# VH-VL binders against o58714: the designs that were tried, part 4

Target 1, 254 residues: o58714
Amino acid sequence: MRVDLNSDLGESFGRYKLGLDEEVMKYITSANVACGWHAGDPLVMRKTVRLAKENDVQVGAHPGYPDLMGFGRRYMKLTPEEARNYILYQVGALYAFAKAEGLELQHVKPHGALYNAMVKEEDLARAVIEGILDFDKDLILVTLSNSRVADIAEEMGLKVAHEVFADRAYNPDGTLVPRGRPGAVIEDKEEIAERVISMVKDGGIRAINGEWVDLKVDTICVHGDNPKAVEITSYIRKVLEEEGVKIVPMKEFI

## First folded at step 3 (VH-VL; framework fv_relatlimab)

Design f5
Fold by ESMFold2-Fast, scan of step 3:
Structure f5 (fold): chain C 254 residues (1-254), chain A 119 residues (1-119), chain B 107 residues (1-107)
Amino acid sequence: as target 1 above (254 residues)
Amino acid sequence: QVQLQQWGAGLLKPSETLSLTCAVYGGSFSGYYWNWIRQPPGKGLEWIGEIYRSGSTNSNPSLKSRVTLSLDTSKNQFSLKLRSVTAADTAVYYCARGKYSYDYYFDYWGQGTLVTVSS
Amino acid sequence: EIVLTQSPATLSLSPGERATLSCRASQSVSSYLAWYQQKPGQAPRLLIYDASNRATGIPARFSGSGSGTDFTLTISSLEPEDFAVYYCQQRSNWPLTFGQGTNLEIK
């Protein structure tokens, strides 16, 4: 079995936060780099791309809503034309830095509220996918496992990596429990590791109400925004490798 | 070899609280859900509930209002309390290990404790 | 909750014969079904998990099959030690549930 480990990077400033990005890079195979709309700026984007290159980590664009104050976590109503061009703009901006370092982009993973809105709004999902296709038909879309977005992307000819979240509770319908709800975020390292193994080996997880949710696992979201998150990510990788799971970039099997 | 050893009171009067403890020897307490399962005389098995190392629990809705599951990771022990017992709670009670992964089934069981509720 | 119905309730056979035990679920459990053997005075012993995988140390004469709602445990040639009560169990939905058991007895 092959799985990819992805992490959202380039989302904060200062030497301390760059050091955490450096640490998490040792354990992941794919970096989702902020494109300057929800987080990041040209200098941070260049530094993050260079750091990924130095660690042989694949680079993907992490486009979001134009909301620096809310870190892309607030919903915005977009027309299809706006969504399509916002994605094209952000992917193109990151590609400029990747190209300058001699790299190609592997994937696109929408950020925060945009990622969640695509699951609920088919017109938005189609527009985002069109923006990706406008740029490069060979890019991989990272989206929620077994979601309608994954089906739409495949229908439109875009490759899909099904993403799972070991540290988030699932609703019975396969969507994520909103962060404001009790039990929505799982923080215990051992519990997260066992959830990862269940997802990979059993093909699913128990929803917040106890019902089974089937999941396809191409890529697992991991975090590196604080020292505890880096420790959990390191542990996840160790546990997966001990179970015989091969950790590789998604482009090797998608 | 992993071994589960359980103990607790065997004879109770109606309205009392059943208290059982299970100790895990020869294996890791982490990475597993720790379960209680009961079997009334002459009947089949009934799952009571589970507890994970973090303290997260899931229990049978038919028993949830009366069941408290707890664990002590320093002693590798987990416990069941069942309140307000009646004659219907008479059963052999087992503790059991369930792995929350590819092999999620009960692979190790305690020896069982017969609990009799009578006046 | 998912109800598991086992049939027959009692199966009377002789050593050397083939035993076929059935478990039917009230709704699909995919392949998330296990079989246990229980002898008098003992805790249950895991035989088969995920419908068809033999647990460690279980003799090859035990096999499981099925998916969805219909499952079968087969013992290809009964040995004297195989006469016991057999239970199926699902882990697809919570609460976890067991069948009522099939008693395999000597003729």
Scores: ipSAE 0.000, ipTM 0.414, lowest interface PAE 15.6, mean pLDDT 86

Design f6
Fold by ESMFold2-Fast, scan of step 3:
Structure f6 (fold): chain C 254 residues (1-254), chain A 119 residues (1-119), chain B 107 residues (1-107)
Amino acid sequence: as target 1 above (254 residues)
Amino acid sequence: QVQLQQWGAGLLKPSETLSLTCAVYGGSFSGYYWNWIRQPPGKGLEWIGEIYHSGSTNSNPSLKSRVTLSLDTSKNQFSLKLRSVTAADTAVYYCARGKYSYGWYFDYWGQGTLVTVSS
Amino acid sequence: EIVLTQSPATLSLSPGERATLSCRASQSVSSYLAWYQQKPGQAPRLLIYDASNRATGIPARFSGSGSGTDFTLTISSLEPEDFAVYYCQQRSNWPLTFGQGTNLEIK
């Protein structure tokens, strides 16, 4: 069995957090690089792409809402035409830095409120997918496992990597429990490791209400935004390797 | 090597609260789901609920309004409180460790406690 | 909830014979089914998990098979200590549920 490990990176403007990006790069196979709208800037984007290159980590675009103040975590109503062109713009901006380093982009993973809104709004999902297709039909869309977005993307001819979250509680319908709800975020390292094994070996996880949720696991979201998160990410990789799971970039099996 | 030992009052009157405790010896408390399962006389097994060592709980919908699960990680103990008991709650109560397939099956069990609700 | 129906309710056999016990689920449980043995006055003992995997310490004469809605526990050659009540359990859907049991008794 093969799985990809992805992390959101390039989301800082200062040296302190750049050091954590360097640490987490050692454990992942795919980097979702902020495109300057929810986080990042040209210098951070270039540095993050170079860091990924040095660690043999694949680069993907991490586009979000134009919301630096809210870090892309606040919902914004977009027309389909706005959504399509906002995605094309952000993917193109990151591609410039990837190309400057001799790299191609592997994937696109929408950020924050945009990622969640696509799961609920079909017109938004289609517009985002059209923006990706306008750029490159061979890019892989990273989206919520078994979501309607995944079905729409495949219908439209875009490759999909089904993403799971070991540190987030699931609703019985397969969506994520919103942050701020009791039990929405799992912080215990051992519990997160057991969740990862359940997802990969058993093909699912218990929802917040105890119902079983079937999950297809192509890529697992991991974090590196603080030292504890880096420790958990390192542990997840160790546990997967001990179970005989091959950790490779999504492009090798999608 | 792992052993579960349980205790608590076995005789109750209708409307009282059942309280049982289970202690884990000879193995790690962390990383497992700790369960309560009961068996009424002459009937099959009924899963009551579980608690993960982090404190996260899940319980059978038929009992959820009456069940409270708690743990004491410093003592490697976990407990069941079942409120407003009736004669229908008369059963042997077992504590058990969840194992295999992310804790969905039970590999170690306590000795059982017969709980009788008298009237 | 998923209902598990075991058959027969009682199975009478002699030592040395092959026993086959059935468990049928009201809806598909994939391979997410376990078997337990319970002797009078004792807690249940896990025999088989995920349809066909023997739990640690369980003798090779015990085997499980099946998927979807139909499952079988087989004891290839009965020993005297095997006469007990057997329960199946599913973990495919919450809440976890058990069958009503099959009593395996000596002829």
Scores: ipSAE 0.006, ipTM 0.439, lowest interface PAE 12.0, mean pLDDT 88

Design f7
Fold by ESMFold2-Fast, scan of step 3:
Structure f7 (fold): chain C 254 residues (1-254), chain A 119 residues (1-119), chain B 107 residues (1-107)
Amino acid sequence: as target 1 above (254 residues)
Amino acid sequence: QVQLQQWGAGLLKPSETLSLTCAVYGGSFSGYYWNWIRQPPGKGLEWIGEIYHSGSTNSNPSLKSRVTLSLDTSKNQFSLKLRSVTAADTAVYYCARGKYKYDYYFDYWGQGTLVTVSS
Amino acid sequence: EIVLTQSPATLSLSPGERATLSCRASQSVSSYLAWYQQKPGQAPRLLIYDASNRATGIPARFSGSGSGTDFTLTISSLEPEDFAVYYCQQRSNWPLTFGQGTNLEIK
């Protein structure tokens, strides 16, 4: 079996978090690079793309709401026309830096509140997908495994990589339990590893209420925003490799 | 030590509803899956279904239309109702505890209740 | 559903001998397989979980091995109390399923 490991990167402002992006880059196959609206700026975007290139990591755009103060984690009501053009703008901006380094973009993974809102709002999902298609029909959309968004994207002719979260509790409907609720975030390294193996080998996980949730695993979200997160990411990769899972960029099998 | 004690009607006629209850003593009711498993005479084991302490249930698809699982957290009890019974439902019925964290193995079992369905 | 097939159906051995019981799954269950012992008139007792881990209180003579579709329960030197029916069980997919059992009887 083949699986991609992705991480959200380029979300720093300045040098103090640069070393963590460098460390996590050693363990992933796909980098979701912030496009300057929820995080990042031109210098950080260029630096992150170069780090990905140096580590043979595929680059994708990580567009979000225009909310630097809230890091894109606060909901905003957008018209379909706004959503479409906001995505096109952000993907185009990141592509400029990728092109300057001799790279193509592999994928698009929406950030934070935008990612979650697309799962609930069909019109928003369609508008975001249209923005991606306006840019390049061959890009892969990274979205919540088995979500309505995945179905809509496939209907509209866009390739989909189904994403799972080993460090997040699931609701029985396949959505993520909101941050801030007890049990929403799984922090124990061994427990996260067990969840990863369940998702990859069994095709699912137990939701917070105990019901089974079927998951298609194309890509696993991992973190590198602090030293403990980097250690967990390293461990996830090790456990997957020991189980015979081949860790490759999503473009190799999507 | 954890102990599961079960009870319910042992003799039924075809078309009636089977009702069994299991009580949990000596251990935590919360954080576990509470299961029903049956064994027809001279046959192997068949999983019926499970209920989590929150009330969420999963049941065997072959029995789902006839099975109702419930729990009473105030009494640390959980129950099985199986409607429209036939002679094929004759079996020893067990309640059992499934552990959430590691692979749902059944580490504690009730004593079993023989249910006979005859006309 | 995943079907578990146990072999042999009946195994006749003497105390002191080694017993080897097999369980085969219709599709991969990874390592999510357990073994149970059942004596007449009693509920099953958990012996092995996660293919190879002994449950609390289970003697060292019991061991499990295997992964994927092929699993083995081994009793290194049979004691009189070991003659019973043994069942394998998978938790990889729902519904949970059990094998049909292997009856270990005295020769």
Scores: ipSAE 0.000, ipTM 0.383, lowest interface PAE 16.6, mean pLDDT 86

Design f8
Fold by ESMFold2-Fast, scan of step 3:
Structure f8 (fold): chain C 254 residues (1-254), chain A 119 residues (1-119), chain B 107 residues (1-107)
Amino acid sequence: as target 1 above (254 residues)
Amino acid sequence: QVQLQQWGAGLLKPSETLSLTCAVYGGSFSGYYWNWIRQPPGKGLEWIGEIYRSGSTNSNPSLKSRVTLSLDTSKNQFSLKLRSVTAADTAVYYCARGKYSSGYYFDYWGQGTLVTVSS
Amino acid sequence: EIVLTQSPATLSLSPGERATLSCRASQSVSSYLAWYQQKPGQAPRLLIYDASNRATGIPARFSGSGSGTDFTLTISSLEPEDFAVYYCQQRSNWPLTFGQGTNLEIK
């Protein structure tokens, strides 16, 4: 079995906070680079793309709502035309930096509230997908495993990588439990590793209410925003390799 | 190699709290869910709940309001407290090991503790 | 909760005979079904996990089959030590549930 490991990167501002991005790059195969709307700026975008290149990590755009103060975590009501063009703009901006470094973009993974809103709002999902298609029909959309968004993307002719979160509790409908609720975030390294193996080998996980949730695992979200998160990511990679799972960029099997 | 040994009080009066402890020998405490299962005399098995090394728990909804699961990682022990007992709680109680990632099943069991609730 | 119904409640056979025990689930449990053997005064012993995989140390005469809602435990040729109560268990959904048991008794 093949799986991709992805992490959200380039979410710092200015020159001071890139050290953890360097550490996590050693363990991932795909980097979701912030496009300057929820986080990042041109300098950070260029440096993150260069760092990915140096570590043979594939680059994708990580577009979000235009909300620096809220880090893209606050819902915003967008028209379909706004959503489509906001995505096209952000993907194009990151592509400029990728092209300057001699790289192509592999994928697009929406950020935060935009990622979650697409799961609930079909018109928004279609508009975001249209924005990606306007740019490049061969890009891979990273979205919540077995979601309606994945079905819509495939119907519209866009490749999909089904994403799972080993450090988040799931609702029985396959959505993520909101961060504000008890039990929503799993922090124990061994428990997260056990959840990863369940997802990869058993094809699912138990939801917060105990019901089984089927999951297709193309890519696993991992974190590097603090030293403990980097340690967990390193351990996830080790456990997957020990189980005989091949860790490769999503473009190799999607 | 792996052995589970349990102990606790066996005779209770209605309204008291049942307390049982299970110790794990010869195996890793992490990577498994640690379970309590009971069996009333002449009846089948009923799952009570599970605890993971992190402290995360799941309990049978029919018992959840009365069940407290805890663990002591330094001693490789985990414990069950069941409050407000009644005669219906009379059963043999077992601790057991369940592995989630490779098929959740109970491969090692404690010896069992008979708990009798009588007035 | 998923209800597991075992049949027959009691099965009377002689050593050397073939035993077939059934477990039916109220909804699909895929292949997430295990079988246990329990002898008087002892804890249950795992026989089969994930419908058809024999647990470590379990003799080849024990086999499991089925998927979805219909499962079977087969003992191809009964030995004297096989007369016991057998329970099925599902791990597809919380709470984990067991069947009511089949008592396999000597004729």
Scores: ipSAE 0.012, ipTM 0.524, lowest interface PAE 8.9, mean pLDDT 87

Design f9
Fold by ESMFold2-Fast, scan of step 3:
Structure f9 (fold): chain C 254 residues (1-254), chain A 119 residues (1-119), chain B 107 residues (1-107)
Amino acid sequence: as target 1 above (254 residues)
Amino acid sequence: QVQLQQWGAGLLKPSETLSLTCAVYGGSFSGYYWNWIRQPPGKGLEWIGEIYHSGSTNSNPSLKSRVTLSLDTSKNQFSLKLRSVTAADTAVYYCARGKYYYGYPFDYWGQGTLVTVSS
Amino acid sequence: EIVLTQSPATLSLSPGERATLSCRASQSVSSYLAWYQQKPGQAPRLLIYDASNRATGIPARFSGSGSGTDFTLTISSLEPEDFAVYYCQQRSNWPLTFGQGTNLEIK
């Protein structure tokens, strides 16, 4: 079995936290690079792309709402035309830096509130997908496993990587338990590793209420924004490899 | 062999805060949910809440405004504080281990602590 | 919250007889139902988890069955040490809830 490990990167301004990006880059296969609207700037984008290249990590765009103050975590009501062009703009901006380093983009993973809003708003999802298709029909969309967004993307002719979260509790319907609720975030390294193995080997996880949730696992979201998160990511990769799982970029099997 | 040993104040006056601690011996603290359950005299069992090794908690909605759960991973201990007690909080309190996502209900229990609230 | 109703409240039997205890849930708990035994002055002891799995060290005379809303604990041939209070518990939904208990007493 093959799985991809992805992490959100290039989300700091200036030199702060670049060292953590360097550490996590050693364990992942796909980097979601911020495009300057929720985080990042031209220098950070160039440095993150270069770092991914040096570690043989595939680069994807991580577009968000135009909200630097809220880090893309606040919902914004967009028209379909706005959503489509905001995505095209951000993907194109990151592509310029990838192209300068001799790289192509592998994927697009929407950030924060935009990622969550697409799961609930079909018109928004279609507009975002149209923006991606306007740029390159061969890009892979990273979205919530078994979500309506994944179905819409496939209907529109866009490849999909189904994403799972080992450190988040699931509702029985396959959505994530909101971060403000008790039990929504799992922080223990051993528990996260057991959840990863369940997802990959058993094809699912127990929801917060104990019901089984079927999950398709193409890519696993991991974090590198602090030293403990890097340790967890390293441990996840080790446990997967010990179970005979091949850790490869999503483009190799999607 | 896993053992849970608990201790804390047994006699309280109305409005005081109940404080109980449970220590885990002979087994891993990580990977499990650490629970508090109570049993009023002559009645059944009531789940109070749980804390995961990471510090994440769930509490019974009927008690959540008064319950604080905490853990000390360096000592393999977890604690319950229940504020603003009344006579209705008189019960035997138990700590217990669980891991629901993988089929581990309450497989090990502490010895119980009788808490009496009287004026 | 899910309400668990146990019946009968009291069951009077003699050693050697078969005991059948029922637990009904107000809504489906799938198979996420456990059974506990409690003797006076002691903490509860896990007998059965996930409807039908015996916990470590539990004698073969104890068995569980059922799914959804209707569950049964069976003791095939009562031993003197089996006379105790029995509780069912669900872990399908938060908060976790217990039944009110069945008191199994010597006739």
Scores: ipSAE 0.000, ipTM 0.403, lowest interface PAE 16.1, mean pLDDT 86

Design g1
Fold by ESMFold2-Fast, scan of step 3:
Structure g1 (fold): chain C 254 residues (1-254), chain A 121 residues (1-121), chain B 107 residues (1-107)
Amino acid sequence: as target 1 above (254 residues)
Amino acid sequence: QVQLQQWGAGLLKPSETLSLTCAVYGGSFSGYYWNWIRQPPGKGLEWIGEIYHSGSTNSNPSLKSRVTLSLDTSKNQFSLKLRSVTAADTAVYYCARGYYDDSGYYPFDYWGQGTLVTVSS
Amino acid sequence: EIVLTQSPATLSLSPGERATLSCRASQSVSSYLAWYQQKPGQAPRLLIYDASNRATGIPARFSGSGSGTDFTLTISSLEPEDFAVYYCQQRSNWPLTFGQGTNLEIK
C-alpha cells in the first residue's frame, strides 16, 4: 500500500517563519505552496520551493481565491472564465519559482474555500480543471476523496489523487464536518493514528453520525503550523511505516 | 462548552460611541472569525462585521465608516466600537463565532446572550 | 448584496402538524445557506448549515433542503417548543445577509 503525505506551506505574506515549515518538511512527501493570492508572496514562494527541494519534497501549486484578508477561506462567486484564468495564473507563477530551482510541479491542490466550492459547484470544478489542463495535462489534481470533482477530473483527462483528513470528522455524504462543530476536529494523537489506519487498511471511516464512509486514500493531509501539529504529523508517518505502508510522492503511483 | 459573554454600556446619547466587548471561554480563540450581529426591536438580524485572530477585519459596507473591530488575544476578547450613534442604532447586539477551513465558511454556532443598546435623546 | 426573502411572514399551525418554511435568494448561493431559530429574549440558535446538514443537538424532525436560489426548512411534526421565529442566512457573498424571518405561531 502506498500513500502520499501532503501539507499546506508558504502561507505567510511577507513574514515567513521557516522553523515549523522546516520541521514538517521532514515528514511529508508533497508540499502545497501558496501562490500569492490567499497567502505568500514571491520571496516566500521562492523560499518554500527551496526548502522543499532541500528535503526531497515534491512541489505543487496551492491556488486560492484572491482574498489576502481572509486567507482564501471566504467564498467568492467566480465566472468560469475567471476561475480558469485565475488558476492558470497562479500555477504559472509558482512554476516560475520551481523552474528557477530546477524542479517540475507535481500537482495542484486548491486552497480553502475554493477547494470546498469545487466539491459543490460542478461548473467551477470544470473551469478549475480546464485551467490546470491549459498549463499541463500531466499535473495531478488533489481533491476530496470520492468526490464528484474526482470523477469530473478523470472524465476531462486529468489525473487525481484522492485526499483524506485524519484529523477531521466526516459527514455521511463524505464531506468534512465544519470546524466549529463539536467533534469536527480530532486533536488526540492516538485517535488520529487509529483513524489513519482505518482509512488506509479498512478503506473508510465512521462519519460523525456513525454511518460508514468509503474513502480512497492516495494522499493524507497533515499540518505543521504549530509544534503539536508537527508532533502529530511525525507520529502519523511512524504509525504508517510500522504498518508496512510505503510513504512516497503521489507521482510514483498515480 | 464554548461560551461567549458580552458586556458594555447599554444607554447612549446621540453622537456618542458604542463600545461592546465579548469574551470567549471554554474554547480556542485562534483560528476563528469573531462576529458582531445586531437586531433592532421588532426587526430582523443585520451582520455588522468580523475580525480574525490575526487582526484582519471585514465589515458590512453600510456600517464600515463608523465601525472599528479590535481584539485582545491575551484575554480572548474582541470588541466593537460604533461611533456617531443615532436612534437608528438602537438594537440588541450579539457577538458570535464563525470560522473558515477546508470546508469553507460556516454559520454562527455560538452566540453571546446579547446586549440591549438604547440610543435616546 | 444578496437579498433573502422568507415566506410566509407568519405561519399559524398546531402541534403535531408539518411546517414548511421557504427562503429565496436574489441570486444563487449554491448550498451556502443556514437556518436559525430564535425565541423571545434569546440569541438565535443554529439549526441547519450548508442547506441540509443538521447542527449538533438538533432533533431529527428538523430538515433542510434546496440549492441555488430556493431553500426549504421542514419540521415534520411540530412540538410546542418549536414555535419561534426562523431566519435563513447566506454565506455565499459579502456582506453576510439574513432573511427577514418567518414567525411560526400557535393556531
Scores: ipSAE 0.015, ipTM 0.568, lowest interface PAE 6.3, mean pLDDT 88

Design g2
Fold by ESMFold2-Fast, scan of step 3:
Structure g2 (fold): chain C 254 residues (1-254), chain A 121 residues (1-121), chain B 107 residues (1-107)
Amino acid sequence: as target 1 above (254 residues)
Amino acid sequence: QVQLQQWGAGLLKPSETLSLTCAVYGGSFSGYYWNWIRQPPGKGLEWIGEIYHSGSTNSNPSLKSRVTLSLDTSKNQFSLKLRSVTAADTAVYYCARGYYDESGYYPFDYWGQGTLVTVSS
Amino acid sequence: EIVLTQSPATLSLSPGERATLSCRASQSVSSYLAWYQQKPGQAPRLLIYDASNRATGIPARFSGSGSGTDFTLTISSLEPEDFAVYYCQQRSNWPLTFGQGTNLEIK
């Protein structure tokens, strides 16, 4: 069994602070690099791409809404034309830094409110996918496992990496339980590891109400935004490897 | 588990500044948008504004020139200042927790008890 | 700003009956619509978020549906404690806005 580990990186501004990004890079296979609209700036983008290169981590674009103050987590109503061009712009901007370092982009993972909005709004999902296709049809879209977005992307000719979250509770319909609800966020390292093994080996997880949710696991989202998160990420990788799971970039098997 | 407790002066004269504070107990302050909503007597709800734990703010354009939102992260408190009050600002004021993440929007899941603010000459 | 219009303004029903409350947006809010219940002297209580998801602790008799501009809150069999004012709210665009409310009263 092969799985990818991804993390959102390059989400600093102005004054460069990549200490934790450097630590988490040791455990992941794919970096989702902020494109300067929800987080990051040209210096941070360049340094993050270089850091990924040094650690043999694949680079993907992490485009979001144009909302630095809200970190891309505030919903914005976009026309399809706006969404398409916003994605093309951000992917192209990150590619400039990747190209300067002799790298190609592997994937695109939308950020925050844009990631969530695509799951609910088919017209938005199609527009974002068209923006990716305008740039490069061989890019992999990272989206919520078994979502309608994944079906639309495949229908439109994009490869999809189905993403799962080991530290988030699932609703029985396969969406994530909102963070404000009791039990929505799993913080215990051992429980997170058990969830990862269930997802990878059993193809699913028990939802918050106890019903089984089928999940396709191409890539697992891991965090490195604080020392505890880095410890959990390291542990996830260790447990997967001890179970015989191969941790490789998504491009190796998608 | 999570509780919001609010306080501040409830009786004001026209032209004064309203000042309210909300404290968060039993839960994380980080990662949430902290909101102020008001309700004039016998009327519906009006959103005033929000502040993220980083200090970034958004406020209702109709009130933006008069609203200041602030945080005290060491005490898990956030505050509202509304300048140049008039009788039209008479309302019950609520603080509330709002949330946005990769899983979706979670509107106001926890509310303070409310503070009646009366503006009269 | 997005205007939310709730109908009816007042709905008079008896315990055991089905209640259907409407909320219409002046432009699309996708599924970013929530419902709140408010009793006299109390803060509003979240019932439904993202059009159809029940909040923690909310009984199964409450359900939400709709997308775009037309939304419905349904209470399948009214209990005495359900008589209250109900507000819809959108989070699609800033400023965040609420409907004017529907007063659900005992017949």
Scores: ipSAE 0.038, ipTM 0.617, lowest interface PAE 5.9, mean pLDDT 88

